VH-VL binders against Glutamine--fructose-6-phosphate aminotransferase [isomerizing] (glmS). Designs and how they scored, part 11

Target 1, 141 residues: Glutamine--fructose-6-phosphate aminotransferase [isomerizing] (glmS), of Sulfurisphaera tokodaii (f9vpa4r286to426)
Amino acid sequence: VIEEIKNAERVIVIGAGTSYHAGLYFSIELNRLGINSLPVIASEYYNVRSKKGDLVFAISQSGETIDVLQGIRMMRNSGAKIISLTNVIESAIARESDYKIYMRAGPEIGVAATKTFTTQLASILFILSVLKKENLKKMEK

## First folded at step 19 (VH-VL; from bb3 with heavy chain T105P)

Design cc1
Fold by ESMFold2, last read:
Structure cc1 (fold): chain C 141 residues (1-141), chain A 123 residues (1-123), chain B 105 residues (1-105)
Amino acid sequence: as target 1 above (141 residues)
Amino acid sequence: EVQLVQSGAEVKKPGATVKISCKVSGGEFSSYAIHWVQQAPGKGLEWMGRINPSGGSTSYNQKFKDKATITADKSTDTAYMELSSLRSEDTAVYFCARGTYSGYPAPDYFDYWGQGTLVTVSS
Amino acid sequence: DIQMTQSPSSVSASVGDRVTITCQASQDIDSYLAWYQQKPGKAPKLLIYAADDLQSGVPSRFSGSGSGTDFTLTISSLQPEDFATYYCQQYDDYTFGGGTKVEIK
């Protein structure tokens, strides 16, 4: 996953509602790291012309968000590759993505007040931390 | 297994109207645009238009916008194309085809096709 | 209105031959191009999308290449079931090439 993000000509981050806000944060931090990124509100997916070399990062906890699914289907028509961030292995968005990241919490952790947004942010922060470590290693030669 | 089944061949006189059906099975009907393509005898393929079955919005090739009317019925998972004021040059095979999404007119390619419906217009 | 110029209009070939078909767009269409195969009396069948992505279930002897305005479909080793007419299609506004008939010689 990390290599695909680093090598993409542009990372298009698509999500709906609170997932859009998580994606916006991700996109901002990717740009700070020098990775070209564009956040997209899922219901307005058609405003973006994707190209071969683009990587679409789709955020949907359920993996069934209709506007996200429509968006990745359209963007695949350019040859763009799809990474999904979901919590459901057999969801439509996960099944239709080229690469999959699952948010699954361990069975031992309490579920009593867990929010989808918090789990998405934790996954995003982990990805960003790995990318930041790679940048530090590049600087230490 | 996605399948598009079209209505049978039609023979019509000039000036008549024909309505071709395209029943979709094995998939979510409202999630995919339905496109229509003409193939005149011995000729190539020409795109006519499409419909988003979810809201009924259509877009047409300008050549066919006064000839064809595309509709969809979500209750029967069926798309229709009506051809009006038929002329002999409308003699062709007409295909329906499924796109990969529905929410915008383009870009899209067609991954499943109906078997085609021959419409013959003769005096 | 984006014009697609497809060449050649026909090809006579034998089983095992390498067949190359080209399409040229009148303007830059990035990679928004599909290739279809059509046998007589049948519907077209999708082979390639996004210029070079092979549709599921299509044999690997089919390949696509190109971007921008110039595109190629290649059949690396022609098989008896490949005798058909092939069409390119750009899908920014849905125009087809004129077709290439691949026939027995």
Scores: ipSAE 0.674, ipTM 0.866, lowest interface PAE 1.4, mean pLDDT 89
Fold by ESMFold2 at other seeds, last read:
Structure cc1 (fold): chain C 141 residues (1-141), chain A 123 residues (1-123), chain B 105 residues (1-105)
Amino acid sequence: as target 1 above (141 residues)
Amino acid sequence: EVQLVQSGAEVKKPGATVKISCKVSGGEFSSYAIHWVQQAPGKGLEWMGRINPSGGSTSYNQKFKDKATITADKSTDTAYMELSSLRSEDTAVYFCARGTYSGYPAPDYFDYWGQGTLVTVSS
Amino acid sequence: DIQMTQSPSSVSASVGDRVTITCQASQDIDSYLAWYQQKPGKAPKLLIYAADDLQSGVPSRFSGSGSGTDFTLTISSLQPEDFATYYCQQYDDYTFGGGTKVEIK
């Protein structure tokens, strides 16, 4: 996964609701690391023209968010590759992605929405920490 | 396994109307646009229009907007195309085809096709 | 409308030959191009999407290349079952090339 993010011409991060907010944070931090990134509100996926070389990072705890699923399907039409961040291993979004990252949160029971968001952020922070460590190793050369 | 099964061949007189059906099985009907493509005898392919089965929104090739009417019935997982005021030049095979998503008219390619319906217009 | 110019209109080739088919778009379509195969009396079958991505179940002897305005479909070793007409399609507004009929000598 980390190599795909590093080599992408652009990382398109798509999510709905709180997942969009997590994606916005991810995109901001990716840009600070020199990785071109665009956050996308899932319901407005059609406003983005994807290209071969793009990487789509799809955030959906359930893996069934309709607008996210429609968005990754449309963006695949350019040859873009899809990474999913979900909690459900056989969800539609996970099955239709090229690379899969699974959150380790329990089932959502009303109150768990806050726990799900922090798990999304934890996953994103881990990815960012690996990217930052790789950047430091390159500087040591 | 996704399958698109079209209604059978039709022979019509000039001025008549025909309605072709396209039944979709093996997938989520409302999640994918249904497109229609004309192929005149011995000729190439020409896109006619599409429908989003979820809300029924349509878009048409300008050439066919006054000829074709595309509809869908979610209760039967079936799309339809009605051709009105038939003329001899409307003689063709008509295909339905499934896109990869439904929420916007383009861009999309067609990964599953119906078997085609021959419409012959002759007196 | 984006015009697609497909060449050649026909090819006669032998089993085992390498066959190439080209399409040119009247404007930049990035990689939004598909290739279809159509056998007589049958529906088109998707071979390639996104210019060079092979559809599931399509033999690896088929490949696509190109971006922008110039695109190529290649059959690396022609088989008897490849007798068909091939169409490119740009999918920004859905126009097809004129087709290329591949005939086995």
Scores: ipSAE 0.660, ipTM 0.872, lowest interface PAE 1.5, mean pLDDT 90
Fold by ESMFold2, fold request of step 20:
Structure cc1 (fold): chain C 141 residues (1-141), chain A 123 residues (1-123), chain B 105 residues (1-105)
Amino acid sequence: as target 1 above (141 residues)
Amino acid sequence: EVQLVQSGAEVKKPGATVKISCKVSGGEFSSYAIHWVQQAPGKGLEWMGRINPSGGSTSYNQKFKDKATITADKSTDTAYMELSSLRSEDTAVYFCARGTYSGYPAPDYFDYWGQGTLVTVSS
Amino acid sequence: DIQMTQSPSSVSASVGDRVTITCQASQDIDSYLAWYQQKPGKAPKLLIYAADDLQSGVPSRFSGSGSGTDFTLTISSLQPEDFATYYCQQYDDYTFGGGTKVEIK
């Protein structure tokens, strides 16, 4: 995963609601690291023309967010590769992505909307820390 | 397995109307646009238009905008194309095909196709 | 409309031959290009999307290349089931090439 992010011509980060805000933070920090990145509100996915060399980083806790799923399907039409950050193994978004990062491998009691956002941020912070160390790792939670 | 099954062949006289059905099984009907493609006898393929089954929005090739009307019925997972004012040059096989998403007219390619419906227009 | 010029219009070939089919777009379409195979009396079947990405279940002897305006479909070792007509399609506004019929020599 880490090598794919480092080598992408552009990292398109797509999410809905609170996942969009996590993605916006991720995109800002990627740009600070010199990695070209564009945050996208999932409901407006059609405003972005993807190209080969793009990497789509899709954030969806459930892995079933309709606008995210529609967006990655459209963006794959250019040959862009898809990384998903989800909490559900075998979700639609995870199944349709080329690379999968799981925040939590199974159900966790106490996961709420607010706690969901903080686990997304924690996952993003971990990815960023690995990018700074320049390690090539695939993250799964 | 996703499958598109079209209605059977039709023979019509000039000036008539025909309505071709395309039933989709094995997938989420509302999540994928349904496209229609004409193939005249011995000729290539020509895109006619598409529908987003979720809201019923359509887009058409200008060549067919006054010839074809595309609709969808979410309760039966079926798309339809009606051809009006038939002429001999409308004799062709008509295919329905499924796109990979539905929320915007393009870009898309067609990963599943119906078996085709022959419409013959003769006097 | 974006015009797709496909060549040749037909190819006579033997089993085991390498077959190359080309398409040229009238304007830059990036990699928004698909290849389909169609046998007589049957529906087209998707082979390649995004110019060079192989559809699941399609044999690896099929490959695509190109970007921008010039695209190629290659069959590395022709098999008996590959005798068919092949179409390119750009999917910015959905035009097809004229087709290439691959026939038994």
Scores: ipSAE 0.649, ipTM 0.854, lowest interface PAE 1.5, mean pLDDT 89
Fold by ESMFold2 at other seeds, fold request of step 20:
Structure cc1 (fold): chain C 141 residues (1-141), chain A 123 residues (1-123), chain B 105 residues (1-105)
Amino acid sequence: as target 1 above (141 residues)
Amino acid sequence: EVQLVQSGAEVKKPGATVKISCKVSGGEFSSYAIHWVQQAPGKGLEWMGRINPSGGSTSYNQKFKDKATITADKSTDTAYMELSSLRSEDTAVYFCARGTYSGYPAPDYFDYWGQGTLVTVSS
Amino acid sequence: DIQMTQSPSSVSASVGDRVTITCQASQDIDSYLAWYQQKPGKAPKLLIYAADDLQSGVPSRFSGSGSGTDFTLTISSLQPEDFATYYCQQYDDYTFGGGTKVEIK
């Protein structure tokens, strides 16, 4: 996953409601790290023309958010790769993604029960911490 | 398994109307656009138009906008294409095909196809 | 409308031959291109989407390449079941190439 984010020509982050806000934060921090990123409100997915080399980072706790599902389906038509961040292992969004990150079964992150935004943010912060660690190694040289 | 099953062959006289059905099974009908493609005898493929079954929104190839009317019935998971004022030039096989999403007219490719319906327009 | 120029219109080939089919778009379509195979009396079958992504269940002897305006379908070792007509389709506004019939020599 981390190599896919680093090597993407652009990271398109798609989510609805509170997931969009988590995605917006992620996109802002990716840009601070020098990784080209575009946050997308899921209901407006059709405003984005994806391209081969893009990576779509789809955020949906349920994995069934219809606008997110429609968006990743459309964006795969360009050859873009899909990473999903979900809480449900066999959800539609998870099944249709190339890479899957599960908030409850994924990386070791301290998660509180019931708080969808907090769980999403914790997962995003973990990803960012790994990316930041790799940037610090490069800066030592 | 997704299947698109079209109505049977039709023989019509010039000036008549025909309505071709395309029943979709094995998937969520409203989640995928249904497209229609013409293939004249011995000829290539030509896109005619599509429908989003969820709200009934359509878009058409300009060549066919006055010839074809595309509709969908969510209660029966069936799309329809009606061809009006038939002429001999309308003799062709007509395919329905399923896209990969429904919420916008393009871009999309067609991963499942109906078996085709031959419409023959003859005196 | 985006015009698709497909060549050749026909190919006569033997089993085991390498076959190459090209399509040229009248404008830049990025990678929004599909390839279909059609046998007589049958519906088209999707082979490749996004210019070079192989559809599930399609044999690996089929491959696609290209981006922008120039695209190629390659059959690395022609099999008896590959004698068919092949169409490219750009899917920004859904135009097809004229088709390429691959025949037994």
Scores: ipSAE 0.660, ipTM 0.864, lowest interface PAE 1.6, mean pLDDT 89
Fold by ESMFold2 at other seeds, look of step 19:
Structure cc1 (fold): chain C 141 residues (1-141), chain A 123 residues (1-123), chain B 105 residues (1-105)
Amino acid sequence: as target 1 above (141 residues)
Amino acid sequence: EVQLVQSGAEVKKPGATVKISCKVSGGEFSSYAIHWVQQAPGKGLEWMGRINPSGGSTSYNQKFKDKATITADKSTDTAYMELSSLRSEDTAVYFCARGTYSGYPAPDYFDYWGQGTLVTVSS
Amino acid sequence: DIQMTQSPSSVSASVGDRVTITCQASQDIDSYLAWYQQKPGKAPKLLIYAADDLQSGVPSRFSGSGSGTDFTLTISSLQPEDFATYYCQQYDDYTFGGGTKVEIK
């Protein structure tokens, strides 16, 4: 997954609600690392014209978020590749993605939304830490 | 798995109306746009329009805007196209086809097609 | 509307031949192009989407290339079942090329 992010011409990050906020943070940090990135509210996916060379990073804890699913379907029509960040194996979004990252959130009833955001952010922070390490290696002589 | 089955051939006189059905089986009917394509005898393909089955919104090729009316019935998983004021140049095979998503008119391509419905308009 | 100029309009070929079909768009369509195969009396069948992505179940002898305005479909070794008419379609506003009939030579 890390190589796909580094090599993408643009990383489109799509999510709804809480997942959008996690995605927004990810997109901002990607841009700070020199990786072209665009955060997208899932319900407005149609405002983005994807292109071959784009990488779509789809965030959905359930893997069934309707607007995210519709968005990745549309964006695949350009030949863009899809990475999903979900907590459900064999969900619709996971099944329709080219690469799959699964969050390790526990099944806690009553606090799922808060735990979901924390787990999404932890997953994003880990990805960013690896990318920052790789960026430092490129600067090494 | 996914299958689109259209209604049978029709022979009509000029000025008549015809309504072609397209029954979709397999998958989620509301998740995918249904497009309609005309093929005149011995000619190529021409896109006519589409419908989002979820909300019923439509988009038309301007050429067919006053000729075709596209509808959908979610209770029967069936899309329809009605052709009005038929003329001899409307003689063609009409196909329905399924898109890859439904929430916006374009960009989309058609991965499943109906078998086609021949409409013949003659005096 | 975006016009699609498809050429040649027909080609006579033998089994085993390499066949190349081209489409030119009147404006830049990025990679929003599909290729369909249609046999007489049948519905079109999707071969390629996004200019060069092969649809599941389509034989690997079919390939697509191009971006922007110039696109090609190649059949590397023509088989008996490949005699058909081929259409390109841009899907920014859904216009088709005029078709290319591949016939027995």
Scores: ipSAE 0.673, ipTM 0.870, lowest interface PAE 1.5, mean pLDDT 89

